VH-VL binders against o27280. Designs and how they scored, part 370

Target 1, 266 residues: o27280
Amino acid sequence: MDSMNVPEVLEIKRIVEESESVKTFIFSWDFRREVRPGQFVMVWDFRDEKPMSVSLIDPVRSEIGISIRRVGEFTDRVHGLSEGDLLGIRGPYGRGFELMGRDILLVGGGIGMAPLAALADEATARGMRVDALVAARTADELLFLDRLEAAGVNISTCTDDGSCGFKGFAHERLLTLEENHDMAAVCGPEPMMFQVMRILDERDVPAQLSLERYMKCAVGICGQCCLDDTGFRVCAEGPVFWSQELSRVREFGRYRRDPAGRRVPW
Below, E stands for the ipSAE of ESMFold2; O stands for the ipSAE of OpenDDE; V2 stands for 0.75 times the mean of E and O plus 0.25 times the DockQ between their complexes.

## First folded at step 16 (VH-VL)

Design He26 (framework fv_bamlanivimab; at its last look DockQ between E and O 0.56; V2 from the best seeds 0.00; counts 0 for: pae E 8.9 > 2)
Fold by OpenDDE, look of step 16:
Structure He26 (fold): chain C 266 residues (1-266), chain A 119 residues (1-119), chain B 107 residues (1-107)
Amino acid sequence: as target 1 above (266 residues)
Amino acid sequence: QVQLVQSGAEVKKPGSSVKVSCKASGGTFRSYGISWVRQAPGQGLEWMGRIIPRFGRANYAQKFQGRVTITADKSTSTAYMELSSLRSEDTAVYYCARDDKYEGHFDPWGQGTAVTVSS
Amino acid sequence: DIQMTQSPSSLSASVGDRVTITCRASQSISSYLSWYQQKPGKAPKLLIYAASSLQSGVPSRFSGSGSGTDFTLTITSLQPEDFATYYCQQSDDTPRTFGQGTKVEIK
């Protein structure tokens, strides 16, 4: 089967409730089809199709996990599913994260922690020291804390309302941290990522950031996810970008395009 | 380090209900689940259900559906298991245990609550 | 439901012996298998999780192996405090189910 074009119908093996709005759906996976943290798959519920990040990669158990936040009609339907139900999965697509050095910083906001959780597992398995700054609006929206802790990740939390950890935004918390890392991986709301990137650049910390854009084909054909000035396709050249690449993207942190192609401010 | 302390032994009549409490101390049980497992005299372990206090929603074994209710009070870090329409076969030690939401193993366990159902 | 079958139901052993307990699942449960030790009048104690991960504080003489349907708990050198009943438990599907138990007695 052509993983690039044909969805494979898979049974939901297990569902993990991460938060009130986030569930992780676990599938059996044939790892002859390689998947990397930061890559995404297209999830098909036989009515609609949406890109979702891979949040769990377990070659030992031959499983992958896809974490999905309930935000609309599609995700409402998916969240209504049970173990044993079927979904179509095609992929993986896109460029994933690259690990380098010995010390890595993960900065994640909300559901952006999904790909970073997978990256954390790989990094810790390689014997890297992993620090994670996990941000959310409230304590109840913080994701994967127990999983990260179990993996040996050093966690710092940040909440907008101060209900857990540092009160404020991720970039504000980052400013209070003195330690530099060999590299950073960032995923979350684009305004957060933009501010975090600026700080990391100032500190000369190589950073990779995962972008979210409206994706339709996932194979670099339709151009719906093209970034202004560069022509970067988030589904093909991304979704993981180096900070140097994003520095060339005018719209980064400023606006995105809606399904109609119109500019929408963040 | 999280510890689970359960309520004391109960003696009940057939047809009545029992409610056992499980209080967590030394940490939070909010991000984890609380499972209830019972053990009849001289018998093995039987999973009854689980609640994730953070979400307030419980899942039950089919055998106990309609007869068991698992709840949690986040403010007091206490989980409850109520079993109704008690029968002699419900005589057992009932355990609460912290439930890892990913791995599904149980640690730590409460000390157990003996429930005796007799006419 | 997934049935867990332990073997043997009971065994007699001496201090210093190598003890092996097996657990078979009615269907593949990947590595979602835990082992517990229970002594009379006490709550079960977690020994192994994820089929082969040793719980913190558990002596290294305990080990778990296996995947899919067949799993094994091994005690390399039985100690006096190890005489107890052992249970396997699958966490691949709900309801969670336990093996019937293996009682390790003094020979």
Scores: ipSAE 0.028, ipTM 0.664, lowest interface PAE 4.1, mean pLDDT 93
Fold by ESMFold2, look of step 16:
Structure He26 (fold): chain C 266 residues (1-266), chain A 119 residues (1-119), chain B 107 residues (1-107)
Amino acid sequence: as target 1 above (266 residues)
Amino acid sequence: QVQLVQSGAEVKKPGSSVKVSCKASGGTFRSYGISWVRQAPGQGLEWMGRIIPRFGRANYAQKFQGRVTITADKSTSTAYMELSSLRSEDTAVYYCARDDKYEGHFDPWGQGTAVTVSS
Amino acid sequence: DIQMTQSPSSLSASVGDRVTITCRASQSISSYLSWYQQKPGKAPKLLIYAASSLQSGVPSRFSGSGSGTDFTLTITSLQPEDFATYYCQQSDDTPRTFGQGTKVEIK
């Protein structure tokens, strides 16, 4: 049997309250099932199943952490759980981030910092210099700052309302940052990622961006996660794409699809 | 950088209660746990319980369950520990400390509040 | 509850000495262990977290090691300011528990 396609029921070992709306759920994990930053898992609450980012990958302690923002009925139920309660975990799935060079820039918006926090840990463990631009609407939504500082990451912040760091959007702050990185990794609201990608492309900085689309199967069968014009399946060929792959995608940054497949604006 | 400042020393009679305050300044208060740890004269450190101020959730060591109440006021960035039915054995220095979200270590600590229970 | 046992209870040492303090947990706590220094009349001060991570501002002569049940705090060259009581603390489970302390005294 292929254990990757069957949920394993795991006990919630610890819950970290990251913000008013974000909790990290920590589980014991057998690392014979390798997990890479940027891959995702399907979280099953015994009623429904949703894709979630892995934010902590700790082979030394045999733990993973999964960060979940409260946005609807499923995530409300999961946020109501306690340590000792059970969740089903299926995966990991998808293509993770690939590290190159010695200097990396991370650009994360909101919950998009989750996979980038895991990547930061791997990059610092390899001895890379890590700069992070952490963006949110307001200061209380800036995620993982303490953890990134403890790892030795150089942090810049921006908030839409100016409550912490630069007042404005991530791409506006990016224009004021050093241009000499070997690569960048970007995850957050798709309009933000589009603007950031344009700047990084103009600077000739290789960039990987993590997309989110509606997913049902997670293994590429149902077609719900397909991108227009290329036929790329976010769950199979992504969720992490190089910027050159996304340059050919008509819908990126321009519209999204609801669960019925209908185009809706961002 | 967060600092924790506690209320002053108290002298109490057996059977009474004491309420110690712990005010946070210089950083975010609401998203971290606040623990209470006591130290009797010449003895080691004993964890009493904690609260996560943002959510108002408290838990306690079994030894103190029923006698200790830990609360927080988010608007003033202040945590409180109230210990009732005081005995001479409760004579100690009472510390508050911030819990780290991931590692669970304590940093920073308050300066401590000496509570003496005597007739 | 997880019991934490420190050894020795006290020791005498001279400036410049290498000092080793051991902490043993009654069950595996992975690397959820921290070390504190406490001077008379003062609050404890964090030295080491996650078994081996040095807290910012703590001199590099302090180091921590271990995982599972057995942990060690090492001071490689004692200084006059290092005479104090040292405590380990586990954070794998609640209640949080401390070792009984190790008093490091001037010989």
Scores: ipSAE 0.011, ipTM 0.596, lowest interface PAE 8.9, mean pLDDT 87
ESMFold2 (binder alone), look of step 16: mean pLDDT 92; pTM 0.947

Design He27 (framework fv_bamlanivimab; at its last look DockQ between E and O 0.24; V2 from the best seeds 0.00; counts 0 for: pae E 14.2 > 2)
Fold by ESMFold2, look of step 16:
Structure He27 (fold): chain C 266 residues (1-266), chain A 119 residues (1-119), chain B 107 residues (1-107)
Amino acid sequence: as target 1 above (266 residues)
Amino acid sequence: QVQLVQSGAEVKKPGSSVKVSCKASGGTFRSYGISWVRQAPGQGLEWMGRIIPRFGRANYAQKFQGRVTITADKSTSTAYMELSSLRSEDTAVYYCARDDYYEGHFDPWGQGTAVTVSS
Amino acid sequence: DIQMTQSPSSLSASVGDRVTITCRASQSISSYLSWYQQKPGKAPKLLIYAASSLQSGVPSRFSGSGSGTDFTLTITSLQPEDFATYYCQQSDDTPRTFGQGTKVEIK
């Protein structure tokens, strides 16, 4: 477990508009602090701090990219920044994805494709065959398609409204895909991940899924990111869990908790 | 898709132990747990415990804590249940079953292993 | 432990009858309930999971309903092969527990 608890103030080197609602912020990064796909960082705008997934890991150029969807007050402020502006970054934290075998399936919904894009780059660099199912509500929200194709990833798409690829949910499209993978990595809306996990378990495909929960300390001390039934801390024992670890968690895919710890339906 | 094949029937004396095997064929159990359930003659079903083979972690019903050990060998897709300090009340058919990690239902079941404990 | 109480303990029925079996949990188990059929000398067979989801390969005459504490298995037109013992099983909490069984016998 890394104990990097103090934010380092870094300059935004580049901003990439991934969609109307998603931007990738690129920073110089000292890779003495090693970063793995699936780990997260805490992004500090000098007022508030939120966990964000790393979507680009480039040790050769000494750069990381952090993809942020505009969804509220904090992300609105961050999206208003320009190249040259400053953000605090602490981390990385959490357990990242492990690669195994030679054939991997990625299943990503919306912004959940961000950590999977980083994983895809690593997998293709290792000579693995990578299939990706990229899901979104609409075609305009499908993320990283050009980047994945350039990396040699075999892409399937689905959209809720049918504007690109398969019309329907990711788990429905998954039922029609080949069952020849050594592992899967899944990230997206928790109800989607629950359904996808069931299919992958039935196919006996080892699966890793990335969860999000409310975080305060990011190092496992405060207990705010705990999962029901297990006491697992998403920031310490996750955010990436094997499907078997999640089988013990009643809340996964069924409800969530607000900052006060109250159960709230999905 | 997958079948569970258990080891053969056993006759044991009180105070001894028994170890029953459960091998997955036509697939693996990397993504599922293995539960053990027993049924005494003319009686209902009683869950004994489970193992999650990928993590090697076993959980036991309180009634059997200290007498039962459940293990798995991932390389051979085989789970084992060992029950020690046998009593005549342990006479039963012992089933293994693949369980769903989140719903907790059992499918498929092994064919069962009859264990008779008599003096 | 969550106790599961089935009723009736046994029943007699004719081919073509509609049969209902109930299962009551000692506390809410949401929809974490499964139904099994067991014939003499054979392992149990999964019929229904998640209270109402029909397992693949199970005839559509079987159905499940309920949530919370009260659950029902229904066979809409009993067939000769349906004479067996039926068990409910909860999976909301550890240990997993079964009802005592309902034997469905031919009249």
Scores: ipSAE 0.005, ipTM 0.452, lowest interface PAE 14.2, mean pLDDT 85
Fold by OpenDDE, look of step 16:
Structure He27 (fold): chain C 266 residues (1-266), chain A 119 residues (1-119), chain B 107 residues (1-107)
Amino acid sequence: as target 1 above (266 residues)
Amino acid sequence: QVQLVQSGAEVKKPGSSVKVSCKASGGTFRSYGISWVRQAPGQGLEWMGRIIPRFGRANYAQKFQGRVTITADKSTSTAYMELSSLRSEDTAVYYCARDDYYEGHFDPWGQGTAVTVSS
Amino acid sequence: DIQMTQSPSSLSASVGDRVTITCRASQSISSYLSWYQQKPGKAPKLLIYAASSLQSGVPSRFSGSGSGTDFTLTITSLQPEDFATYYCQQSDDTPRTFGQGTKVEIK
């Protein structure tokens, strides 16, 4: 078994409260093990294991950050941890984002901004112009705004309730933004991503989208994250996919499979 | 408003091939596919295949695999359906339709092309 | 392949009647269902997509409902121009398949 598949027990160096429901856990990282925006790690709390996106990649400080939203029993336990506590982390896994061109559009919803925040850092470091459309249900759920601003990202916000920025959904806000970009990266609720992808396709903007599925092994063998029709494994061929790849995936934006393998509509 | 205009009626001998064209006006193929659906006299609708010109990929119904070829020319906004080894059972009206390749519904439709296969 | 079964195959109705057409899929197709209207010598016309979304320009007397395997097209008050053949079509899987059609005739 590859050493990268064995969880490394790491100490939580720092916890950043991003919102009421989202915390970023900071860990020391050996960057001999490369990590790319869009890749994920498996987080083990010694009871259960869940895939989490890397939201911070800092080679200077030799740190990575993992942003976790409180949504269930596992994340409840993790959110109860303190600095100095231990977690198991193995990875990174999956295909990350590719950067191309000079101008990039990021479209993120909720916790979907996690991998995009990491991508934003890389893009800006490369001298790219980065526009970010940050969406959330309410203003309080908008993530990484200060961080993005500090990095020089041009931010546009939208909220379902209109408490900040454009009142409406991300795809609706996108329709009001007429400027095209060399590429786009998208991550968030799948229905959002689906609509955003369609708009980007109409505008002939190459787009990459990060999918979320139930993952068990993270190494492409268990099949739990296998997408219908294509046989794509989100953990192996993804989680980042090009729009033309997702056009072959009938379930995209429509349904997912639960741990029992049942169809669950979005 | 997008319109699809198909080529004219065809009369063919058994064993020959027919190629029907479908030209899109008032729009582009950028965000859509083109599906081909046929309808035999007095019968229902039968999906033959689809092409997504932007991606250059075509899918076919198994029934027609090996006999049907769907292509598209993005520069002229024209899709083509070629059916070979024609049989009398292939006598039908052939429709092209704009295919929302995400949702899978068809709109608009071409006016149809009548293909008659007779000895 | 997913089989689509419409019922009835034909029906007779009068202007003003409420008409209901059912389409059943051999397996669950979520909401990947569209309804079309076809008149003799004409191409099909999209009425409903995504099971219940009314296509632009289609009269509000048309409506679609259902999910999974059972779907319904409803015409609340049949009009003279509504006498035609109606087809359901699934887009959940390839190949795309149609119901056998329902002919709505004048009583």
Scores: ipSAE 0.053, ipTM 0.674, lowest interface PAE 3.1, mean pLDDT 93
ESMFold2 (binder alone), look of step 16: mean pLDDT 92; pTM 0.946

Design He28 (framework fv_bamlanivimab; at its last look DockQ between E and O 0.69; V2 from the best seeds 0.00; counts 0 for: pae E 2.4 > 2)
Fold by OpenDDE, look of step 16:
Structure He28 (fold): chain C 266 residues (1-266), chain A 119 residues (1-119), chain B 107 residues (1-107)
Amino acid sequence: as target 1 above (266 residues)
Amino acid sequence: QVQLVQSGAEVKKPGSSVKVSCKASGGTFKSYGISWVRQAPGQGLEWMGRIIPRFGRANYAQKFQGRVTITADKSTSTAYMELSSLRSEDTAVYYCARDDQYEGHFDPWGQGTAVTVSS
Amino acid sequence: DIQMTQSPSSLSASVGDRVTITCRASQSISSYLSWYQQKPGKAPKLLIYAASSLQSGVPSRFSGSGSGTDFTLTITSLQPEDFATYYCQQSDDTPRTFGQGTKVEIK
């Protein structure tokens, strides 16, 4: 099947409740269609279509998981679905994470932990040491802690309200950690990623960051996810970027474009 | 390491209700579920339902739907199973167990609570 | 509901024997299959999860295999402490269901 243009109608095999607002939907997957952590798929509920990160890659069970946060009409509908219901999935798309070295740091905020959870599984399977800084607004919004712990990941948490772990933001917690890693993978709110990237750059830690932009086609044609000045298309050249690439992106950490193409500040 | 400690044995009359508690010690429920499984004397294991204490939502086996209520108190790390309209056939050992949402296996288990229903 | 058919219901074996217990699901459950050991008056103990993953602390003489509908628990060399009842359990669908159990007795 052509992963670029043809959605496949798949049955929801399982639903995992990650938090009050996040569910992971499990699908059977033909791994002849390769998927990498950091890549995304387009999820179609037969009315609308949205890009979603892959949060679980299980070649043993031939399954993938897609974690979806409830944030609007589309996701409201999807969250209303049950096991056995159908969704359209096309993809995967985009550039995923690249693993290197022996020690990796994951820094995730909110739903940004979705692709990082998949990356953690791959990294640990390869025998890498994985440290994860997991951030959320509150303790109840922290994601994938049990999965990460089970995988042998060393977890540090931080919450805005201090309800769990370090009270404060991810970049503030990161400043308190002195250990350097061979590489870092970052995903979450863009202001968080921006601050984290600066710290990692100062420490000379190679970093990859996953951006979120409004995507329509997912195939690099419509230009809705095009980044200013560089011409980078988040769906094609991303969503995972190296910090050196993002250093060339003026809008990173500052603003994004809405569906109408207008600049919207973070 | 999480351990599950259940309430003590119960003797009940037919038509009455029983409420069994399951307290997590050595940790919290986190995002795990708590499943309830019963075992009649000399019989196999039967799944009754599950709650995810973090969210407070429960699912039940159809056989027990309308008669069983599973609840949880996050502040005390305690889950509860209440079974109403008790019958002699409800005589069993009732277990709580930590339920992994991804894998679906149960570990650890509580020590079990014997419930005897007799006139 | 998914029915789990476990066989045999009981078996007699000696210390050192190779023991094999099978579990068949009424429909495919991928690898969502766990095995438990239960001794009289005790709660079940998890042995194997995800069809073939050995639980921490469980002796290596225990192993699980299979996928789809057919699964097997194997004890390579039965030890005195292994005489117990064993259950398979599927976690592919709700309600969760168990096999009928296999009692491993001393020959």
Scores: ipSAE 0.519, ipTM 0.817, lowest interface PAE 1.5, mean pLDDT 94
Fold by ESMFold2, look of step 16:
Structure He28 (fold): chain C 266 residues (1-266), chain A 119 residues (1-119), chain B 107 residues (1-107)
Amino acid sequence: as target 1 above (266 residues)
Amino acid sequence: QVQLVQSGAEVKKPGSSVKVSCKASGGTFKSYGISWVRQAPGQGLEWMGRIIPRFGRANYAQKFQGRVTITADKSTSTAYMELSSLRSEDTAVYYCARDDQYEGHFDPWGQGTAVTVSS
Amino acid sequence: DIQMTQSPSSLSASVGDRVTITCRASQSISSYLSWYQQKPGKAPKLLIYAASSLQSGVPSRFSGSGSGTDFTLTITSLQPEDFATYYCQQSDDTPRTFGQGTKVEIK
C-alpha cells in the first residue's frame, strides 16, 4: 500500500524566511517514501490544495522543506501559519532530475531555484562541481544564496534591474559563462527556460527543465496538466523533462494556459 | 564573511536600562538572524533572543520576556538589544551573533559588550 | 526548554593528548548541535555545526559525532592554543540552549 494519494497531516517544524515573498516550511518526513529533487508535493491547507516544489531533502534528519511564494489567497493563508501549525502533504509526485557526469550547471529563476537547491545539495554530496546561475528581477528576490554558498556551489547572479550581479536576463548571463558542463538543470519562468534551453542545445549540453502547469489529481488521470502536441502530463511524465522532449512542444516558451485551457500570452 | 561590531562597555545603576548596538560591516542586513547571548562573570552562555533584521521580526527567551527588546535599523545595518529594570545579576558580557535560519548555529560573533550593574 | 549537559565540567591535559568532551540533550535534537571554543576575554568561536561538520578554518584535529541525544567533541592532538572552555549548543528548538561548558586546562 502506497499513501501518496492521501494527504498526511504534518506539523510545521520550522519556517525559514527566504525573502519578502518566499518562506520554506520544514516538516518531519518518513523517507520510506523516497523523495528526489525535482519532484513535487500537493500542499493542503484544509480548504484548498496546490502543488509545491520540494527544496530541502534531508534523509539523515528525516526532514523535507517546501518553499512557497506568496502570490494569492492560498499562499497568503499558508504564509500566515506558525511553527506547530498543521498542513496536509500528498506525494511526492512526478519525475525528478537525474544527475550525470562531474560538472553540473543549475539555472534558476525566482522560485524555480527551490528544486535546484535540493539538487545542488545532492550533487555536492556526490562530489560534483556545481555552478549555479541564480536569476531574479531584483537583488531582494535572489533565493538560497547563503545556503548554496555554504554547500560549496559556485554562484553567479543576475537581476533584471542590475541591483546584484549581471544586469540582464539569465540567458544573456549564460552566454558569458564557461561551457564546461556535463549537464544542466533549469527551472524558472517558462520564457527564461526556453531561451536557456536554446543556448544549451547549441552547446550540446544535456539539459533537464522543470515545468509548471495547472494540476488537480497529481497522478495523471484528470488531464489538467497536459502539454500541447505531445500529450505529456506534467504531473506524471514530468515536471522534469529533457530538452529534446520539450523541443517538440510548440507551446513551450510561447504561451501559457489559464485554468479553463485557453491560451494566453506570457 | 560578515563582521559584527558592538558598542562599548557600560556601567549602570540598578533599575535603569541599557541598549547595546551591533553593527554589521560590509553592507545592509541580509536574511540571517542576529541573536543576543550573555555571559555573566565566570559563567556559561545564555541565549536572550533574536531578530531577523531584514524582516524586523524578533523573538525572546521566556526568562527575558517583558524586560528585553530587540530591534534593528536597516538604514545603518545595526541591531539593538535593550534590557530594562537592571539588577546586579544582569552584570555580564553581552554578545551579538549571526544566527543561521536553517542550522541555528552562531557565526560570527561580535566582540562583546561588558555591562556592569552596580549601586 | 531543551537542557544540554556537558561532561566533564573540567579536565586537565597535556599538549599532544587526545581529549573527548560529551554533551547530552534532554530530548532528541537530531543533528542540530554545534560546538564552540572560548578563550578568556574573547567571544566564542564556532568549531563544529550539524553535529559533525567542521567550520571553515578550523583544524582537522577537531571532530564531532553523535545524533539524537548524545554528542561528542574530540580533539586528537591538543595544541597550546586549544586550552580553552568548550560549549555545546542545540538549535533544534527555541530557545537556543548551551551546555554548562567544559574547561580544558594545562596539566
Scores: ipSAE 0.585, ipTM 0.813, lowest interface PAE 2.4, mean pLDDT 88
ESMFold2 (binder alone), look of step 16: mean pLDDT 92; pTM 0.947

